# VHH binders against DNA replication and repair protein RecF (recF), part 12

Target 1, 363 residues: DNA replication and repair protein RecF (recF), of Pseudoalteromonas atlantica (q15zz5)
Amino acid sequence: MKLDSVQIRNLRNLQHVTFKPSHGVNFILGINGSGKSSILEAIHYLGFGRSFRTSKHKNVIQNEQESFTVFCECLEDSTTQRLGLSRSINDTVSVSINGIKGNKVSDLVSLLPVQIFTPQSSDILLGAPKLRRKYIDWCLFHVEHSFLTCSNAYSRLLKHNNALCRKQQVGYANPQRVYWTDLLAQYGSELTEFRNAMMTRLIPLITSNLAQFLPEFCVEISYYRGWEKGLELNEALTKSADRDYKNGYISVGPHKADVRFKISGKPAQEVLSRGQLRMLVAALQLATTQCLMSYTQKTCIFLLDDVGAELDAAKREVFIDRLLESNTQLFVTAIEEHQLEFIDKYQNKKMFHVEHGQVREES

## First folded at step 24 (VHH)

Design l2 (from z3 with Y32H)
Fold by OpenDDE, fold request of step 25:
Structure l2 (fold): chain B 363 residues (1-363), chain A 121 residues (1-121)
Amino acid sequence: as target 1 above (363 residues)
Amino acid sequence: EVQLVESGGGLVQPGRSLTLSCAASGFTFNEHDYSWYRQAPGKQRELVAFIYGGSTLYADSVKGRFTISRDNAKNSIYLQMNSLRPEDTALYYCAAETIDWFTGEVSTDYWGQGTQVTVSS
């Protein structure tokens, strides 16, 4: 879906903001601290139910306020959807879909695919494997309807099995343990199949993107499923059972999966410069939007925060162009106009100025 | 304040049915998943059933006999227990778990005080 209108209340320095974005690209200009990132954060809440800047919702609520609210009207297939999310200082959340309250955050976010490119986005390469799992799982969430159920089941089972591992009295041979481990293996295998299929879809897209973004490199992408090759998950779990019970956690399975990026047999992060790594990340994120579009015909909202700081002019332009080609609704923040010198070529665009938490559309 | 209050326990004969209820308050009910646990005398606490979204999983020992359900409008979780057996005698606990929809990571667990179920002839 594409956003037709956005209303923000009591989100950081944004007390009362309303704007109508272009279905194409939206440029948001303002000095540091003006509220540009807060606007993106508001949109991010609609797509994720959380901030990309903080794990604490209370920090996002404007001072002396009890809650913030983000509301949007969006369009998909000529149908208007009304979506709203509120977070309160008491850690409650309220979701509204077409005037109906009581919906889950997952219900909301399933309707509005959002991606964001920030300085922290490089952590997908530099950080823990979990981030790379999240990369895959975002696509799965939006592409595969049964993914969430499977993923939730596995997560719950994993938690339970971990708890069993910590209980010394249960023992490996306990029938109850065997039962729960088998279930873990079942759902873990299913989850892995989802991920394998998704990676099969993503890798060609990523590779294609890299041909343009990083033509000087050949990046090898591989998926590690989280346990030994040649074994079924149940076998792997059995094999590691003594160790797992000794350590108090399940050490094999999809929760240990990873995506590996190599250049000439070396980790990509060891070979690529900072700028090059950013382009790799850009290629990855572009691939998600492409994948979404290709397999679901859904449009993605893409947020580019402080693009001038992250990419040089040529790279910015290429990235924006490619995103728009994937039918994304794009929001791009910048500090200075010169950072957006190439924007004249875009016909479907709007410019917004942010100052002291106020948003003004450029006429 | 977060509260989970179990009810519906009692003494019942083998083969009979009992429905446990868990009333939740103080948090966003529909953003949590829920479980029933039980602890028999001299035994460790064991998972009986859990519900995640519209899906459920059960311990092998109760599969086919017990049904976990939820009512978001009432902020309540239920455990319907059919064909009760003496081995089902335990203190039954309701638990609420905060889960990240994206990762499935659990962030917070809440527990009730429990309700006693005794199955005896």
Scores: ipSAE 0.863, ipTM 0.950, lowest interface PAE 0.7, mean pLDDT 94
Fold by OpenDDE, fold request of step 25:
Structure l2 (fold): chain B 363 residues (1-363), chain A 121 residues (1-121)
Amino acid sequence: as target 1 above (363 residues)
Amino acid sequence: EVQLVESGGGLVQPGRSLTLSCAASGFTFNEHDYSWYRQAPGKQRELVAFIYGGSTLYADSVKGRFTISRDNAKNSIYLQMNSLRPEDTALYYCAAETIDWFTGEVSTDYWGQGTQVTVSS
């Protein structure tokens, strides 16, 4: 689904913004603090139900306002959908789909695959394994319909089982504990199967992308499922039971899964420069859009924030080109026009200027 | 003000049925998942059932006897309890939970005050 129109109200410095993006690439120019990132943030809300900048919705609401609203008209297969999200200062959320209110945020985000590339995106490599799990799970969310249910179940069961581990009064041999552990194993195994399948799809795409983005390196990609090889999850849980109950948490399972990137046997983040790491991340994110397109025929909305700061000119252009080849709708922010010298080659493009929270389309 | 108010508890004989209700207010109902917990005298609180989306899970002890459901229009959660046993005697709580769909983080946001269920001959 591609955005045909976007309306933003009372989001940070954006009091009332309306624009019609290109279905191709949209360049957003403005000085620091003009509101470029806020525009991306608005779109990000449509795709994630949250900001990429803050965990507190109230901080996104314009000063002295009670709520912000992001609304869009989207097009898919010649059908227009109207989507809206509103967050209030009281931490309530309202989602509207085609004029119907009361929808879940998950219903909204399922309709709009969104990815964002920011300086922080490198954290997928530098940060905790959770970020790499999220990388996989984003794809699963948009590709596998049953993923969310499975993931939700596992997460809840994990929480519950962790709580049981902390309850010292009930021994491991308690039938009820065994029951909950078995359920955890069941859903955990299913979740792992989803992830395995997705990784099987992603790795070739990533590798292909890396051949272009980082040809000087051979990156080995591996998936650790979260427990030792050769064991079923239930066996692993049983094996670790005493330890887990002593520690107060389940130590094995898909919540401990990780994706590993190695170069010559060393972690990629130890070998690659900052710029090279960014290209690795770019390859990863490109792979998600490719995967989405390949398996669902859905288009991804891709947000590139401050592209001039993130990538050099050559790499920036290549990344944008490859994203467009994957039928993404791109939003690219930049501070200066010279950072976008290559834009003339794009036929399906729009340029927007942002100043003091106002957006103007370049004629 | 956020409120979860349980009702429907009482004294019943073994084998009888009882339906508990939990009325929610003060937050976005449909953005939460819900659970029933119970705490028997001298025992720890235990999970009875939870409903997440259209799916449900139950404790083994109540599986096949209890049914958790929700009505979004009424901002209410229910627990249908059939074939009640003396061991089902407890204070029953409803809880509202949120899950970050992206991170998988689950949090219990709100608890009710509980409704007493007593199963006795």
Scores: ipSAE 0.855, ipTM 0.950, lowest interface PAE 0.7, mean pLDDT 94
Fold by OpenDDE, fold request of step 25:
Order: C-alpha cells, then structure tokens, then sequence
Structure l2 (fold): chain B 363 residues (1-363), chain A 121 residues (1-121)
C-alpha cells in the first residue's frame, strides 16, 4: 500500500499540511527546525501508532492544541483506503479506517508497513537484545497473520507467570502454576518457531545486501532463541524453576532471545566504524522490505531522516536505489540541495520544500 | 474519571449460572484488553479469564465452564459462569490492560471494585 495523499493537523509546528507524495521517492528539503522530521513523524504514527522521537504523545501535539491528527489515502491494486489517527493530550487515541471509528491501533498499523532509518537506528546493534527482537517481530507482524495473537498471548502469560513466581503461597509444584507454565511453554515455542522461520528468510537477504553495502566484511548472523540448546522450552522452564522462583521472574524463553552479529568472531559493533554500522543497519532494514515484498506483495513505506549527516552521497544513493528496487515508497529528508545531487536519475520522484511548518511541492 | 464497575454477582445454588458484567468508562475501551480475577476468602487473588483481541485464556479450574466476552459498542466485559461450584465463591474483579503491539509490554491500568459471587446449597 502506498500513500496517495497525506493530511497533518496540529503536529508540532505543522498546523495544517496536505501533500500528495510520489509513489516512488519523495525528497523533503528544509532547514533545521522547518518541520521535515515532523512530516516523517506523522507518517510514522500511521505505521506504528507512535513517534520515533518521543514516547510522550503530548510532546508531539502542537502547543495549545488538544490533539493532533494524521490522515492518509492509500492505494493498493486500484483500491483506496482512508486511514486516520488522532492522539489527544489526555492520552486517548482515535483510529479511523474507511470512515469507521473504533478500530485498534494494531488494525491501522497492520495496513501500512512503515520503516524508518535515523541516526538512532544503529541502536539495533548497540542497544539491548529487545531491539533485535523487535526487528524480527516487525517482519512477523506484517508477514504472519497469526503472529500478533501468539505474541500477545506469550507476553500476557509471561506477565502472569512472573507474578506467580513472586507469590510465596504458590510453589513450583502447585497445579495452577504447572498449568500456566505449560501454556507459557506452548505459546513460547510457537513464537520461537515463527522467529526461526523469519530469520531463515532474512539471513540470506541480509547477507546479499551486505555484499554490496559492506563488501570488506563477512558478517556472521546467528539467532539465540532464549534458552539452552537441545531442550524444549518446557524442559528449560522446569530446569530454571527454582532459580526463577527465587528471583521472582521467568529467566528463559523467547523474551530472552537475541540476534548476534559477528565479524571474525567478534561482535560487529566492536569492529565496525559508525558509518559501517549504519550500512549494516541499512542492510538489515532493506532485508525487511525485501522480505515483506516477497511474501506478501505489499509495499513498504520507508522513511530516511537526515541521511546526509552520516552517510556519504554514494552510500545514500545505493541505499535509495536498493530500496526503490524493492518497490518501497520512499521519503528522504535533507537540509541542503547538494546532498541530493543524484536525484535527477529518478523518474518517479517529487520534491517538497518545508518552511516554518508549511509544505510546498516543487513544480 | 476512569471507572470499571462490576455487576451481576449474587447468591446461587451449585450447578446454576451467573453472568457478570463490567462496565468501563473514562478511557479508550477498544485499546485495552481485559481480565477477570477472583479472590476467595483467605486465598490470594487469581486470574480467571483473559480476553485479548478475539482470543481468550482461562484458568484450568474454570475452563469449559466460564466464558469471557466483550462488547466494544457497550464498553463492557462479561463473564458467563456455568455449572457453578462452591469453590467458585469469591469476589470477582475486572481489570483493564494495555499491550504495546510492537514491544509486547503489558500493563494493568485499571481495576474494578469487585462483585461478590457466592455458591452455596
């Protein structure tokens, strides 16, 4: 699904913005503080239900306003979808799909695959394992219909089982505990199977991408599922039960899973420069769009925020080219025109200028 | 103001049925998932049933007898209790929970005051 039109109201410095993006690549040019990132943030809300810049929705609402609204019309196979999201200062959310209100955020985001590449995107490599789980889960969310149900079940069961671990009156041998642990193992195993399958799909794509993005390195990618090899999850949970009850939480399972990147046996983040790490991340994210296209025939909306800050022109160009080859609708922000010298080769493109929260399409 | 108000409790004989209701107000109902808990005298609070999206989970002790459901149009959660037993006697609570679809983080946001269910011959 590609954005045909976007309307933004009361989002940061964007009071009222309307534009019609190209289904190919869209360049957004403006000085710092003009509102470029806010435009991306608006699109990000449609794809994620949240900002990539802040965890507090109130900070995204324009000053003295009660709420912001993002609305879009999307096209897929000659069908138009109307999607809207509003966040209020009182932490309420409203989602509209084809004029029908009362939908869940998850329903909205399931319709619009969005990815974003920012300087902070390197945190997938530098940060906690949770970020790497999210990387896998994004793909699963958009590719596997039953993933969300499974994942939600596991998360809730995990919370419940953790609570049981903290209750003094509920021992390991308690029938109730056994029952809930078995359910946890069941859904956890299913979740892990999803992740294993997805990783099997992603690793070849990532490797292929890296051949172009980082040909100087051989990156080894491995998946740790979150418990000891050779054991079923139920066995692992049983094995760790005494410890888990002492500590008050479940210590094994998919919630402890991780993806590891190594070069010559060392963590990639210890070997690669900042720029090289970004190219690794680019390879990862490109793989997700490729995977999405391959398995669902859906197009991904891809947001590139201030790519000129950390990537040279050649790297930017190759990344954009590869994304477009995977049939993404691309939005790229830049501060200066010289950062976009290679844009003339693209036929399906639009240029937008942002000034003081106003957006103008270049004729 | 956020409110969860349980109703439908009472005194019933074993084998009978009751339907509990939980009416929610003051928050976005459809963005939450919901649970029923119960606490018997002298016992700890226990999870009875949970509804997340179109899926449900039940405690082993109530599986096959109890059914949790929701009505978004009425901002209400229900617990149909069939084949009631004396051991089902408890104060029943409804709870509203949120889950981040992306991170999987779960939070219990709101609790009701409870409705008493007594099963006795």
Amino acid sequence: as target 1 above (363 residues)
Amino acid sequence: EVQLVESGGGLVQPGRSLTLSCAASGFTFNEHDYSWYRQAPGKQRELVAFIYGGSTLYADSVKGRFTISRDNAKNSIYLQMNSLRPEDTALYYCAAETIDWFTGEVSTDYWGQGTQVTVSS
Scores: ipSAE 0.859, ipTM 0.950, lowest interface PAE 0.7, mean pLDDT 94

Design l2 (from z3 with Y32H)
Fold by ESMFold2, fold request of step 25:
Structure l2 (fold): chain B 363 residues (1-363), chain A 121 residues (1-121)
Amino acid sequence: as target 1 above (363 residues)
Amino acid sequence: EVQLVESGGGLVQPGRSLTLSCAASGFTFNEHDYSWYRQAPGKQRELVAFIYGGSTLYADSVKGRFTISRDNAKNSIYLQMNSLRPEDTALYYCAAETIDWFTGEVSTDYWGQGTQVTVSS
């Protein structure tokens, strides 16, 4: 779904903000510190239940306030959907869907696929494998109805099996250890099949996008499932069991998976400049947008933070054009008006000015 | 005030049944997933059953005999225990847990005080 209206209360310097975005491109102009990134952060909360800027929800609440709230309306088939999220000083979350409170965060975020591109987005490539697993899993969450149930079962079983390893480490054996490990293997194998299937869909899309965003390199993309080739997961878990019990954790499985990007046999992050890494990320995020549309007819809300600093004019225009071709609702921030000179070509657009935490739509 | 209050325990003969209840208050019930744990004297607390997203997981020792369920309208969790054995004697706890949809991190947020189940001739 796309946003028709947004209301933000007590989020950073945004005391009470209401605006009605275009379904196409929304340009948000303001100096640093005005509140433009906080508007993106509010929308990000609707799509993730958390901030892209901090892990501590308390830091997002406006000074002297007990909570913040983000509310939106989405028109769907001539009916209006009303969605809201609030987080409080004690880390309590409240989700409202059409006036009904007590929903899970996952219920809300499944309705609003959101992606973000920031100066820090190259961390997907530079950071730990967990970030690359989240890239795949975000797409699976929105595309495959049964993915969340499988992923949750694996996560819970992993926590339990890790606890059994820690107890064995200090001399407390559980007679049901093999049962729990076999169940972990069952769900781990299923999770791996979801990820393999998704990578099969994504790799051609990423490769096609790279022809435009990073044409001077041939990027090899592969998926490491998290354990030795040629073994079933239950065999791998049996092989590692003595080591896992000694160390206190499960060392093999889909929680150890990674997506690898190589250029001429070397990790891409060791070859590419920071600007080139940002273009690889753009190709990745366009691929998940395309996958979402082609397999579910869903589109996403895409947040481009500080576009003038991160992409040259030609590449940013191509990126925006490709996102719009996938029926994506865009929110683009910029500091100065001249950074938006490329926007005259877009007809379905709105301009917003942000000053001192207040938002004004340009006529 | 956050509370998880277990009830329904007691003394019962082998082969009989009991239903445990856990009433939740002071927090948003539907945001959480729920587990039953048990602890026999001199032993470590162990997972008995877990209910999440309409699905369930069970310890091998209770599978086929115990059933976990939840009633969102009553903010309550239940454990139906059939064909009870002396080995099921323990203090039974309910727990509220969360699994983050994006990170996959699992936490145990709240614990009950427990209800005693004693299975003996």
Scores: ipSAE 0.792, ipTM 0.927, lowest interface PAE 1.0, mean pLDDT 89
Fold by ESMFold2, fold request of step 25:
Structure l2 (fold): chain B 363 residues (1-363), chain A 121 residues (1-121)
Amino acid sequence: as target 1 above (363 residues)
Amino acid sequence: EVQLVESGGGLVQPGRSLTLSCAASGFTFNEHDYSWYRQAPGKQRELVAFIYGGSTLYADSVKGRFTISRDNAKNSIYLQMNSLRPEDTALYYCAAETIDWFTGEVSTDYWGQGTQVTVSS
């Protein structure tokens, strides 16, 4: 769903902000510290339940306030949807869907697929494998209805199996250890099947996008499932059991998976410049946007924070054009209007000016 | 004030049944998943069952005999225990848990005080 209105209360310097975005592209102009990234952070909360800037929710609450609230209205099939999220200083979350409270965060975020491109988005490539697993899993969450249940079962079983390893490490044998590990293998195998299928869908899309964003490179993309080729997961877990009990954790499985990007046999992050890494990330995020549209009717809300710092003008325009072709609602922040010289070509657009935590639509 | 209050424990003969209840208050019930744990005298606390996203998982020692369920309207979780055995003797705890949809991080947010189940001739 696309946002028709957004209301933000007590989020950073945004005391009370209401605005009605375009379904196309929304340009948000303001100097650093005015509140433009905080507007994106509010929308990000609707799509993730979390900030992209901090892991501490209380740090997002405006000073001297007990909570912040983000609320939106979306028109879908001639019916207005009303969605809200609030987080409090005691880490309490409250989710409202059409006036009904007590929903899980996952219920809200499944309705509003959100992606974000920031100066830090290169961490998908430069950071730990879990960031690349989250890239796949975000797409699976929105595309495959049964993915979350499988993923949650695996996560819970992994925590339990790790606890059993720690108990064995200090001499407390659990007679059900093999049962719990076999159950972990069952859900881990299912999770791996989801991820393999998704990678098969994503690789052609990523490759096609790279022909436009990085035509001078051939990027080799591979998926490591998290254990030795040629073994079933239960066999791998049995083989590693003594080591896992000694170390106190499960060392093989889809929680150890990774996506690898190589150019001429070398990790892409060793070859590509900082600007070229940003182009690879853009290609990745365009691919998940394309995948979402191809396999669902869901629209994506796409947040581009500080676009002038991250993409040159030609690449900005191409990226925005491709996102709009994929039925996205786009929010772009910039410091200065000259960084957006290409915007006159867009017909379905709105301009917003942010000053001192206040938002004004350009008339 | 957050509370998980277990009840329904007691002394029972082998082969009989008990239903444990766990009443939740002071937090939003529907936003959590739930587990039962037990701790026998001189032993470590162990997972018995959990209910998540409409699905259930059970320890091998209780599957086919125990059933976890939840009633969102009553903010309550239940453990139906059939065909009880002396080795089921333990203090039974209810727990509220959260699994982050995006990171997969699992946390145990709240614990109950426990209710004693004793299975003996």
Scores: ipSAE 0.790, ipTM 0.924, lowest interface PAE 1.0, mean pLDDT 89
Fold by ESMFold2, fold request of step 25:
Structure l2 (fold): chain B 363 residues (1-363), chain A 121 residues (1-121)
Amino acid sequence: as target 1 above (363 residues)
Amino acid sequence: EVQLVESGGGLVQPGRSLTLSCAASGFTFNEHDYSWYRQAPGKQRELVAFIYGGSTLYADSVKGRFTISRDNAKNSIYLQMNSLRPEDTALYYCAAETIDWFTGEVSTDYWGQGTQVTVSS
């Protein structure tokens, strides 16, 4: 769904902000500290249930307030949907869908696929494998109906199996340990099947996007499932069992998976410049946007923070054009208008000015 | 005030049945998943059953004999315990848990105080 109206209360310096975005592209101008990123953070909360800037929800609540609230209205099949999320100082979350409270965060975020491109988005490539697993899993969550149930079962079983390893490590054996690892293998194999299928879809899209963003490189993309080739997962878990019990954790499985990017046999992050890494990230995120459109026809909301810092002028325009072609509602922040000189070509657009936590539509 | 209150424990003969209940208050029931744990004298607390969405997981020692269920209208979780054995003797706890949809982090948010089940001939 696309946002028709957004209301933000008590989020950082935004005490009470209401605005009506375009379904196309929304440009948000303001100096650093004005509240630009806080507007994106509010929308990000609707799509993730959490901030992209901090893991501590109370740091997002405006000083001396007990909570923040983000509310939106969306047109869906000629019917207006009313969605809201609130986080309080005691870390509780409250989700409202069409006036009905008590919904899970996953119920809300499934309705509003959100992606974000920030100065820190290169961490997908430079950071730990878990970030690359989240990249795949975000797409699976929105595309594949059965994914969340499988992923949740695996996460719960992994926590339990790790606890059993720690108990064995200090001499407290559980006689049901093989049973629990066999269950872990069952769900781990299913999770791996989901991820393999998604990577088969994403690789051609990423490769096609790279022809435009990094035409001078041939990037080889592969998926490491998290354990040795030629073994079923239950066999791999059996083979690693003594090591896992000694070390206190499960060392093989889809929680150890990774996506690998190589250029001429070398890790891409060791070959590409910082600017080139940002182009690879742009290609990745365009691919998940394309996949969402192709498989579900869902609208993606895309947040592009600090566009002037992340992409050169020519690449900014190409990236925005490609996102709009993929049924995307865009929110783009910038400090100065000259960073957006190309915007006159967009007919479905709005301009917003942010100053001291207040938002004004230029129109 | 957040509470999970277990009830339905007691003394039973081997082979008989009990139903444990756990009533939740002070928080949004439907936003959590739920587990039963048990702790026998001199042993560590162990997972018995987990209910999440429309799915369940059971410890091998209770599979086929115990059934976990939830009633969202009554904010309650149940453990139906059939064919009880002396080895099932323990203090039984319910717990409210969450799994983050994006990170996969699993946390145990609230615990009950427990209800005693004693299986003795």
Scores: ipSAE 0.783, ipTM 0.921, lowest interface PAE 1.0, mean pLDDT 89

